# Ledger of designs, part 37: VHH binders against p53848r504to814

Target 1, 311 residues: p53848r504to814
Amino acid sequence: TYIMAIFNATPDSFSDGGEHFADIESQLNDIIKLCKDALYLHESVIIDVGGCSTRPNSIQASEEEEIRRSIPLIKAIRESTELPQDKVILSIDTYRSNVAKEAIKVGVDIINDISGGLFDSNMFAVIAENPEICYILSHTRGDISTMNRLAHYENFALGDSIQQEFVHNTDIQQLDDLKDKTVLIRNVGQEIGERYIKAIDNGVKRWQILIDPGLGFAKTWKQNLQIIRHIPILKNYSFTMNSNNSQVYVNLRNMPVLLGPSRKKFIGHITKDVDAKQRDFATGAVVASCIGFGSDMVRVHDVKNCSKSIK
Below, E stands for the ipSAE of ESMFold2; O stands for the ipSAE of ESMFold2 at other seeds; V2 stands for 0.75 times the mean of E and O plus 0.25 times the DockQ between their complexes.

## First folded at step 20 (VHH; framework vhh_7sr4_2)

Design z03 (at its last look DockQ between E and O 0.65; V2 from the best seeds 0.59)
Fold by ESMFold2, look of step 20:
Structure z03 (fold): chain B 311 residues (1-311), chain A 119 residues (1-119)
Amino acid sequence: as target 1 above (311 residues)
Amino acid sequence: EVKLVESGGGLVQPGGSLRLSCAASGFTFSSYAMGWYRQTPGKQRDLVADITSGGSTKYGDSVKGRFTISRDNTKNTVYLQMNSLKPEDTAVYYCTRVETREGYWIFYWGQGTQVTVSS
């Protein structure tokens, strides 16, 4: 299982030339420490740099601000002699294709796009032109300001055009008996599949893509728990879409899956706990559950404490 | 517009033979894989045979050795020669054009032709 560590490059101290240089060195020192702590417990670490908040209802930094916050930092990380570059994987948390382009120029390895291409129609083209880049295709609905109002999931998410669904695992062989209990994860899988088709049609390769069901994006706290329990379904999911005289079969089986449960609001609902220390412990328990259900990658804020929880 | 028209179905005695044809139009036939699937009421469509643009073939286990798929790129036609027919071969047979992508497939279907193998 891979650990993706969150690094939020905020606030924007890059508005001042003198403050700009000091902030980069401080951020780099924080990242070096984070990497050393993670590599004590793991063979590699993924650092996910974010220059624009993607929290529901958050105010979005401008593209220029996002670039200013994130691109010099990624460059500094890649150029550092204090890091084992073969063990440090860099990800940028962005839904903007131009930010992704700039990050690729300075050596990022992964584009982590919470919108799955929904927010920027040029994103897939950028990924397709860069075949060595990995892309995290995440599920949401609507946009940052509307997504929390779009958490109503129905059977047959793509309307009546969905004809057949398959779960390719003998332990989940009775899908018809589970249909009412798994509506959420199957709808998420179908919507991911639609974005996946669009990515492939735009030239992205399957081997570039990891999928993320998007905990906390267009989901209630109870729905987040359902998704975690049903990761085995998503990892073994395929379906057909029918129209007129054509049929499309989409196979999501064995695609790598990322989950990001760390410090999401639903942890507070489960524990009813506002203490940061106890919330970190509860997050670790949720992370261990994600791994137990088969997540290939987990995205966390506190790598050291969460790693202890997963033994 | 992709158009596939099956013909050659009918009623046959056990042990008999039929030859199905599928006339294709609306696309560059020689560039696409073609196939035959069959469906019994209440069941999903099952692979009978497919043939790549380069002529490589694959068969369902229950028809291997008895059925032969072929194509004629000059006539834009794919064929299914069905020998030693059994009652369990009774189904609607569908011609299909198959487009393979990475992790997804597009099937274009004909209207189907009924094959009935009856004592």
Scores: ipSAE 0.596, ipTM 0.785, lowest interface PAE 0.7, mean pLDDT 82
Fold by ESMFold2 at other seeds, look of step 20:
Structure z03 (fold): chain B 311 residues (1-311), chain A 119 residues (1-119)
Amino acid sequence: as target 1 above (311 residues)
Amino acid sequence: EVKLVESGGGLVQPGGSLRLSCAASGFTFSSYAMGWYRQTPGKQRDLVADITSGGSTKYGDSVKGRFTISRDNTKNTVYLQMNSLKPEDTAVYYCTRVETREGYWIFYWGQGTQVTVSS
């Protein structure tokens, strides 16, 4: 399982109340320490650099400010002689195609796009032009300001080959419970598949894509827990979309899956009235559950403490 | 616009034979895979046979050895020869054009033709 460490290059992204933006050399030193801590326990580490907050309802930095915050830092990381460059994988957390393009020029490996291309129609073209770049296609609905109002997921009937195979291997009395319990993950999978189709049509290759069901993006806290439990369904998911005289079959089976449970609001619901130390333990337990249900990558804030749960 | 028109369905006794045809128009027929699927009420469509643009064929297990898919690129037509028909072959048979992408497929369907196998 890979660990993706979050690094916020924004003044409004610090979870401990925030400090003013530090210079590049200070940020690089923090990243070097983060990488050394992670590589003490792991063969490699992914650093996910963010220059614009993607929290629901957050104020969005301009494209120019996002570039100014993130691109020089990525360049400095790649140029560092203190990092084992073959063990450090760089990701940029951006939904803007021009930011992605600049990050690629300075040596990023992964474009982590919470919108799955919804926010910038040019994103897929940038990814397609760069076949060695990995792209994380994430599920959300609406935009940063509206997504919390869109967490209603409608029931639909079992009908795809994965669902039928799973049901046949399951006791028949469990069928109705399975249908009701999987409404969310099946809708998330279908909506990911719709974006996947657009990515492929724009020239993105399947081997470039990881999928992310988007914990905390257009989901309630209970829905986040359902998604974590149902990662096995997503990892083996296929489905059809029908129209008058055509049908599209989408096979998402065996695609790598990322989960980002760290410090999301739903953990606060589980751990209310407890101190930050106990919340860190709860986060570690959630991360371990993500791995146990089959997540290929986990995105975390506190790499050192969460690494105990992964190791 | 893709257009697929099936013909040749009907009522046949068990053990009999039937030949389905699918006339295709609105696209370069020789460049696409074609197939036959069948559906009984309340069930999803099942693969009967498909044929690639290069002529390679694949059959569902229940029809292998009894059914033969073929294509005539000069007539833009795909055929399904059905021999040794059984009552369980009763279904609506659909012709399809298949477009393959990386990890997803687009099926264009005809209107279907009913095949009924009964004494």
Scores: ipSAE 0.552, ipTM 0.753, lowest interface PAE 0.8, mean pLDDT 81
ESMFold2 (binder alone), look of step 20: mean pLDDT 86; pTM 0.856

Design z04 (at its last look DockQ between E and O 0.16; V2 from the best seeds 0.00; counts 0 for: pae E 17.4 > 2, placed apart)
Fold by ESMFold2 at other seeds, look of step 20:
Structure z04 (fold): chain B 311 residues (1-311), chain A 119 residues (1-119)
Amino acid sequence: as target 1 above (311 residues)
Amino acid sequence: EVKLVESGGGLVQPGGSLRLSCAASGFTFSSYAMGWYRQTPGKQRDLVADITSGGSTKYGDSVKGRFTISRDNTKNTVYLQMNSLKPEDTAVYYCARVETREGYWIEYWGQGTQVTVSS
């Protein structure tokens, strides 16, 4: 299981453009320490750089600001002689195709897109033109400002477009003991699958794609727990759907899965807003559960403390 | 239910002082950073000051040396002492619970209290 460490290049509210260029060396030193700590326990580490907040209801940085915050840092990381470049994998957390394009130019390996291509229609073309790039296709509903109002998964949003569903190649209708318990994860799987088909139709290759059910994006904290428990269902899910006047078979089996369980609101509900030590323990336990249920990659804020739980 | 209630706003002359209070309930107050933000009509809310659970403070550039944030964990209250007030300090002041462990964001705001600095 790979560990993806979050690095926020986002300044506080008093930054109005002047602070960005003064921070690169400090940020690089923080990255070097983070990598050193992670590589003590792991053979490689993924650094996920974000220059624009994706938290619900957050104010979105402009594309130009996102580039200014993120791209020079990625370039500095790749140019550093203090890092074992063969062990450091770089990801950029962006939903903007032009930011992705710039990041690819300076040596990023992964485009982590929380929108799954929904926020920028040119994203899939950028990924398709760069077959060495890994793309994380994430599930959400709506946009940053509306997503938390869209967490109702009692019905299937894609409705009659879905013709048949399978878990472990067995029709879900023959698996009555799972059918009612798995509505949430099958809903997420279907919506991921729809976006996956759009990516394939735009020339993205299956081997480029890692899927993310999007913990905390259009999900309640209770739904996050159900998704984590049902990762084995997602990893063995397939279905047929109508697309472009034909029936398409979507197979999510053996797709690598990312989980990002360390969302502050989710952890806060589990811990009842207790002190930092108790939150760190709870975060580690949740991360360990993600791995135990089959997550191939986990996205965390505190690599040092979460790595203790993983190892 | 998380609740933040500001008080102490009002009208004050330039050069004067004012003390804002924010009473917090519905969560473990001592475990969270707290902040004061302000908003002028048509602009985004800007940081005035914040204070970590451990007592470390940060101030906006325009208020450094004039404003002091403090907290009393026994009363679940955060304060903003505002000295040498200027007309530019006129705004609605909001108390906020600040999330700092895995990044920086604000999920909970008070209703706000008006501060007006004018003759």
Scores: ipSAE 0.000, ipTM 0.176, lowest interface PAE 16.3, mean pLDDT 80
Fold by ESMFold2, look of step 20:
Structure z04 (fold): chain B 311 residues (1-311), chain A 119 residues (1-119)
Amino acid sequence: as target 1 above (311 residues)
Amino acid sequence: EVKLVESGGGLVQPGGSLRLSCAASGFTFSSYAMGWYRQTPGKQRDLVADITSGGSTKYGDSVKGRFTISRDNTKNTVYLQMNSLKPEDTAVYYCARVETREGYWIEYWGQGTQVTVSS
């Protein structure tokens, strides 16, 4: 299981003088320490750099500010002689195709797009033009300001376009004990699958794509728990849909899956923990559950605490 | 449960003044940065001012020199003194708890208070 460590690139002017520094040298030193700690326990580490918050209802940095916060840092990480470059994988957390383009120029490995291409119609073209780039296709609905109001999942996700669904190569309609219990994860899978097909049609290759069901994006806290439990369903899901005189088969089997449970509000709901720092301790138990249900990658804030749970 | 309650909005003539207050509860107020944001219909919320736990302040360009953010940690309250108000300051003003320890984002908002500047 791979560990993806969150690194929020903040400007110095917004720091209150604590442990977080905005300048490149300070941020690089923090990353060196984080990588050292992670590589003691893991063969590699993924650093996910974010210059724009994607939390529901957050204020979005401008594209120019996102570039200013993130691109110089990625460049500095890649140019560092103090990091084992063959063991450090760089990801940028962005839904903006122009930010992705700039990150690719300076040596990023992964584009982590919480919108799965929904927020920027040019994203798939950027990924297709760069076949060595890994793309995380994440599920959400609506936009940052509306997504938490769109958590109503029904049996008609893609409507009459869906012809047949399978789990473990068995038609889901023949598995009554699963059908009603798995509506959420199947709808998420269908919506991911639709975006996956659009990515493929735009020239993105299957081997570039990881999928992420998007914990905390257009989902209630109970739905987040259900998704974690149903990772095995998603990893074995396939379906057919009709598209104007043709059928399209979408097969999510053996697609790598990312889950990002760290510091999501639902952990605080379970533990009555409203402080994001205190959520780190509860996150370790949730991360262990994600791994136990088959997540291939976990995205975390506190690498040291969560790494103990992973190992 | 984190709760932020704004007050002090209203109708005011151009050139006038208002003072907004935000009463905070459900967290250790003195440990967090706080901010004021504003939103006009159909637009996203824009930064007006923020103040760190240590008292350092930052202002949006359009309000610098006219608005002053302050905090009283003994009353768990953050204030926005708005002077020389202009019609373009008309908006719903939101109090926010600013997360700065692991990046800049806002998870908690108040319900907002309307400020209307018109003659």
Scores: ipSAE 0.000, ipTM 0.178, lowest interface PAE 17.4, mean pLDDT 78
ESMFold2 (binder alone), look of step 20: mean pLDDT 86; pTM 0.857

Design z05 (at its last look DockQ between E and O 0.50; V2 from the best seeds 0.00; counts 0 for: pae O 3.6 > 2)
Fold by ESMFold2 at other seeds, look of step 20:
Structure z05 (fold): chain B 311 residues (1-311), chain A 119 residues (1-119)
Amino acid sequence: as target 1 above (311 residues)
Amino acid sequence: EVKLVESGGGLVQPGGSLRLSCAASGFTFSSYAMGWYRQTPGKQRDLVADITSGGSTKYGDSVKGRFTISRDNTKNTVYLQMNSLKPEDTAVYYCARRETREGYWIFYWGQGTQVTVSS
């Protein structure tokens, strides 16, 4: 299982006199320490750099500001002689194709797109032009300002267009018995499948794609728990659907899966009645559960504490 | 725009024969797999016959030995020769263009032609 560590690039502050280079050096030192701590326990580490908040309802930085916050930092990480470059994998958390293009120029390995291509119609073309780049296709609904209102999941997310569903590794009778309990994860799989089709049609290769069911994006905290428990369903899911005089069979089986369980609101709900020591332990237990149910990658804020739970 | 137009359906007695045709337009016909499927009311569409761009064929179990799929790339047409027809073959028959991608298949359907086998 890979550990993806979240790093939010701090905004340039006007109160510091606009000295951008000094901010980069401080951020790089933080990342070097993070990487060294992680590599003490793991063979490699993935650093996910974000220059624009992707939290629901957050105000979005401009594209130019996102570039200014993130691209020089990625470049500095790649140029550092204090890091074992073969063990440090870089990801950029962006939904903007131009930010992805700039990040690729300076040596990023992964584009982590919470929108799954919904927010920028040029994203898939950028990924297709760069076959060495991994792309995380994440599930959400609507946009940053509307997704919280879209957490209602029906039996068929794409309506009557779904003709057949398959969960490989289960008896057809057992699938019928589970359908009411698995509505959420199957809806997520269907919507990911639709976006997967768009990625492939734009030239992205299947081997470039990791899927992320998007914990906390158009999901309640209780729904996050269902998704975590039902990762085996998603990893074995396929379906057919009708699409404007055509029928499409989509196979998601054996796609690598990312989970990001360390969302502040989600953790807060799980731990609202516990002290700080038990809160740290509960966070680690959630991460361990993600791994136990089959997540191939986990995205976390606190690598050191979560690594102790995994070890 | 992909367009598939079936013809040749109708009423036939048991033991009889029909030849279905599907005229294709709006795409490079020779590059795609084509097929015939059938549907009775309340049931899913079932494979009858499939033919790849290279000419390889596959048949549903209930029609093997009685039905033959073929294609004419110069006329952009796929055919289904249906021999020894049985009442159980009564259905709407659909022509399909089939396309395989990484991790998914696409079927484009015609509007269908009715085949009725009865005395």
Scores: ipSAE 0.180, ipTM 0.586, lowest interface PAE 3.6, mean pLDDT 81
Fold by ESMFold2, look of step 20:
Structure z05 (fold): chain B 311 residues (1-311), chain A 119 residues (1-119)
Amino acid sequence: as target 1 above (311 residues)
Amino acid sequence: EVKLVESGGGLVQPGGSLRLSCAASGFTFSSYAMGWYRQTPGKQRDLVADITSGGSTKYGDSVKGRFTISRDNTKNTVYLQMNSLKPEDTAVYYCARRETREGYWIFYWGQGTQVTVSS
C-alpha cells in the first residue's frame, strides 16, 4: 500500500504575500523532514502538494495564486539534493488543467484531481499528452459550494439506461439481497465509470488512472463509513448502459483505489474525544481498515502514526 | 443509425448444422469488427466468434473447431456457420458490432435469433 502525505501550501493570513525565498525554504525543510520520517518506514513516499483548498465550502484561490504557491515549491523539491529523488513521488492536488500543466513542466508525477475532470474540461487532454503522468480520478457531485447538498443517492441515479451491474467474485444472490444497502457505492462506481469513459475518449490511458470514491465530497459522514466498508464492491464493479441501440460495458475491476480518510470531520462523529491528537489516533484505525478492505493508496496528514497502523 | 438483423436460427438435432446471417446497415460495414454472441436465461452474453475488419477471427473455447465466422463486405453481412451442434449450444444468438476501448466496450446488438439443439 502507498502512503500519500498531505502538504498544504496555503497561507493563513493577509501577510502571506511576503518574501518567496524564505517561504519556500521553510516549506522545503518541512518536506525534507516529512520524507525522511516516511522513508525510515517505507521504500517510497508520495507528497501531495495543495495550493488551493478543496475542502467543501472553502474559498478558492485564483489560478494565478495557486500556481504561485505550488509550482516553485514543486520545482524546489525536485531540484533538492537532500532528497532521494528515486524514492520521492510528487503529486499536486489541483482541479485546474493549467496548474497541472505547469506542475508537469517542473517534474510532478501525479495529478490529484478531486473533481475527476468535472471542474475543468481541458484536464483530460493535459493528462493524455503526458502518458507518464498518473491521474487520480475522484468522485464528487456539483462544485465546492454545492456538493454538501448533493449527497442523496438513489437507485439508477445515472438514468434508466443502466441495464446490468456486476460485482465480480461475489455471489449474485447476495448482491440482489443487499441491493438497497449498496446503493451508495454502486452509484459512485457508475458516476466514476462515466467520467472514466470521458477520460479514455480524450486519450488518457487506463494505466494512468487511479480511482478515488471521494470521502467527504458529496457524502455524509455515515456514507463515508459505508464507502470504506464497500471498497471490495468498487474494486470488482462493472456495469452496462444502453444508449439508443448501443450498449456500453464499463469495467472498473482491478483499478487501483485511493482513500483519504485523514482528519476528515466524520472521524469526530465516531469519537467524542475530538482534539487533534485523539483524531490522529482514530484516523490510524480508520486507515488500517481502509487497507484491510483493499485500498491501494491512503492519503494522510500524520505519516509516522499511520505508518505504525499499517506496519 | 446502426441496424443489425439476424436470421437463420431454428430447431436442430444434436450433430446438425445451422448457418446464421446478420445483415448490417447504417454504417461503413467494412471498417468495423463484427461478432456473434449468445445468451441463456440468467447468464451474461458470451463471445461465440468475432472477425476484424481485416478478416482475422477469434472463437470462444467451447465452439472452436465447430463454428466458423465469415464476412462479405460487398453484402454488408456477417455469417456464423455452426457445425456439430450440441445441446449446450442452445441460446439466443446476437450479432454485434463491437468498438473496443481501454476498459470499456461499445456494443451494437441485433434483435437476436433463437437456436435450439434438441433430440
Scores: ipSAE 0.328, ipTM 0.664, lowest interface PAE 2.5, mean pLDDT 81
ESMFold2 (binder alone), look of step 20: mean pLDDT 88; pTM 0.875

Design z06 (at its last read DockQ between E and O 0.73; V2 from the best seeds 0.64)
Fold by ESMFold2, look of step 21:
Structure z06 (fold): chain B 311 residues (1-311), chain A 119 residues (1-119)
Amino acid sequence: as target 1 above (311 residues)
Amino acid sequence: EVKLVESGGGLVQPGGSLRLSCAASGFTFSSYAMAWYRQTPGKQRDLVADITSGGSTKYGDSVKGRFTISRDNTKNTVYLQMNSLKPEDTAVYYCARVETREGYWIFYWGQGTQVTVSS
């Protein structure tokens, strides 16, 4: 299982309008320490740099500000002689294609796009032009300001475009018994599949894509827990849909999966307690559960403490 | 719009033969691969045979040596010659235009024609 460590370059609500050289050196030192701590416990580490908040309802930094916050830092990380560059994988958390372009120029390996291409129609073209880049195709609905209102997932009605569903390695009786309990993960899988088609049609290769069901994006806290439990369904999911005079079969089986449970609102709901020790325990238990249900990559804030709980 | 119309199905005794035809319209037939699939009730559609635009063919294991797919680009028609028919060949047979992408497929189906192999 890979560990993706979160690094927020600047708070989304308190920007001073620019990055200074001294700020970059301080951030780089923090990243070097984070990487050394992670590499003491793991063979490699993924650092996910974010210059614009993606929390629901957060104020979005301008594209120019996001670039100023994130691109010089990424460049500094890649140019550092204090890091074993072959063991440090660098990701940028952005939904903007122009930010992704700039990050690629300075040596990023992964574009982590919470919108799955929804927020910027040029994103897939950027990924397709750069076949060495990995792309995390994440699920949300609406936009940053509206996604919390779109967490209702219902059974398909008569005449839905989805005609048939397959969960490989599950017999057909088990699938029928599970349909009411799996509405959420099946809807997420189908919506990811529709975006996957768009990515492929724009030239993105299947081997560039990782799937992220988007914990905390257009989901309630109870829904986040259901997604974690149902990751095996997503990893084995395929479906057909009808369109005009054609049928499309989409196979998501064996796509690598990322989960980002750390510091999401639902952790606070399940702990019932403000005690920091209990929150740390709950976070570690949730991360271990994500791995146990089959997540290929886990996105966390505290690599050192979460790595110990993973054992 | 893509239109595929199958014909030639029916009832035949074991060991007999049938020839299915699929008339295609609404697209440049010679540019596309074509296929025959079959389906029994409650089961997934299975590949029987396919033929590329260049004439290369592939067959399902259970029909190799007994079935032959062919195409006539001047008539916009795909054929399936079925010899030495067995009761296990009983199914609805569908003509298809199939487009393969990376991790997803687009099927354009005909209406299907019933083939029944029974004593």
Scores: ipSAE 0.644, ipTM 0.815, lowest interface PAE 0.6, mean pLDDT 83
Fold by ESMFold2 at other seeds, fold request of step 23:
Structure z06 (fold): chain B 311 residues (1-311), chain A 119 residues (1-119)
Amino acid sequence: as target 1 above (311 residues)
Amino acid sequence: EVKLVESGGGLVQPGGSLRLSCAASGFTFSSYAMAWYRQTPGKQRDLVADITSGGSTKYGDSVKGRFTISRDNTKNTVYLQMNSLKPEDTAVYYCARVETREGYWIFYWGQGTQVTVSS
């Protein structure tokens, strides 16, 4: 399982301000420490740099500001002689195609897009032009300001266009027996599948794509737990849909999956009855559960403590 | 509008033969791969045979050596010659234009023709 470490290059704290060169040097030192801690326990680490908050209801930095915050840092990481460059994988957390373009120029490996291309119609073209770039296609609904009001999965958004569903390595009868319990993950799978079709149609290659069901993006805390339990369904999911005199079959099986459980708001709901010291254990347990249910990559804030629980 | 019309199905005894035809219209037939699929009630459609625009063929394991797919680009028609028929070949046979992408497929189906192999 890969560890993706979150690094916020946003002005959400005192250390996110200050002079241009001082901020980069301080941020780079923090990243070097983060990488050392992770590589003590792992063969490689993924650093996910974000210059624009995607937290629900957050104020969105301009594209120019996002570039200013993130691109020089990515360049500094790639140019560092203190990091084993063959073991450090760089990701940028952006939904903007022009930010992705700039990050690619300075050596990023992964574009982590929480919108799955919904927020920027040019994103897939950028990914397609760069076949060595990995793209994380994530599920959400609506936009940053509305997404958590759209967490209603009682019916299927693609409705009557969906004709058949399959969960490979399980019987069709067993899926029917569980249909009320699995409606959420099947909704997510179908909506990811629709975005997947659009990515492929725009020239993105399947080997570039890693899927993310989007914990905390248009989901309640109970729904986040359900998604974690049902990752095996998503990893084995396929379906058919009818479209204008044709039938389309989409197969998501064997696609790598990312989970980001380190969104502490939903962990706070789980741990309401325990003190702050117990929340550290709960975070590690949730990350271990994501791995146990088959996540190929986990995105975390506290790599050191989560790495110890994983090992 | 893509249109595929199958014909030639019917009732035959085990060991018998049938020839299915699929008349295609609404697209440049010579540019596309074509296929035959079959379906029994309650099951998904299974590949029987396909043929590329260049004439290369592939067959499902259960029909290899007994069935032959062919095409006539002047008549916009694909054929399935079925020899040595077995009761297990009983199904609705569908003509299809199949387009392969990475991890997803697009099927354009005909209405199907019934083949029944029974004494």
Scores: ipSAE 0.600, ipTM 0.808, lowest interface PAE 0.8, mean pLDDT 83
ESMFold2, look of step 20: ipSAE 0.611; ipTM 0.805
ESMFold2 (binder alone), look of step 20: mean pLDDT 89; pTM 0.889
ESMFold2 at other seeds, look of step 20: ipSAE 0.597; ipTM 0.804
ESMFold2 (binder alone), look of step 21: mean pLDDT 88; pTM 0.882
ESMFold2 at other seeds, look of step 21: ipSAE 0.546; ipTM 0.773
ESMFold2, fold request of step 23: ipSAE 0.555, 0.603, 0.573; ipTM 0.784, 0.816, 0.781
ESMFold2 (binder alone), fold request of step 23: mean pLDDT 89, 88, 88; pTM 0.889, 0.885, 0.886
ESMFold2 at other seeds, fold request of step 23: ipSAE 0.574, 0.516; ipTM 0.787, 0.780
ESMFold2, last read: ipSAE 0.568, 0.622, 0.607; ipTM 0.784, 0.826, 0.815
ESMFold2 (binder alone), last read: mean pLDDT 88, 89, 89; pTM 0.886, 0.889, 0.892
ESMFold2 at other seeds, last read: ipSAE 0.528, 0.570, 0.590; ipTM 0.770, 0.787, 0.789

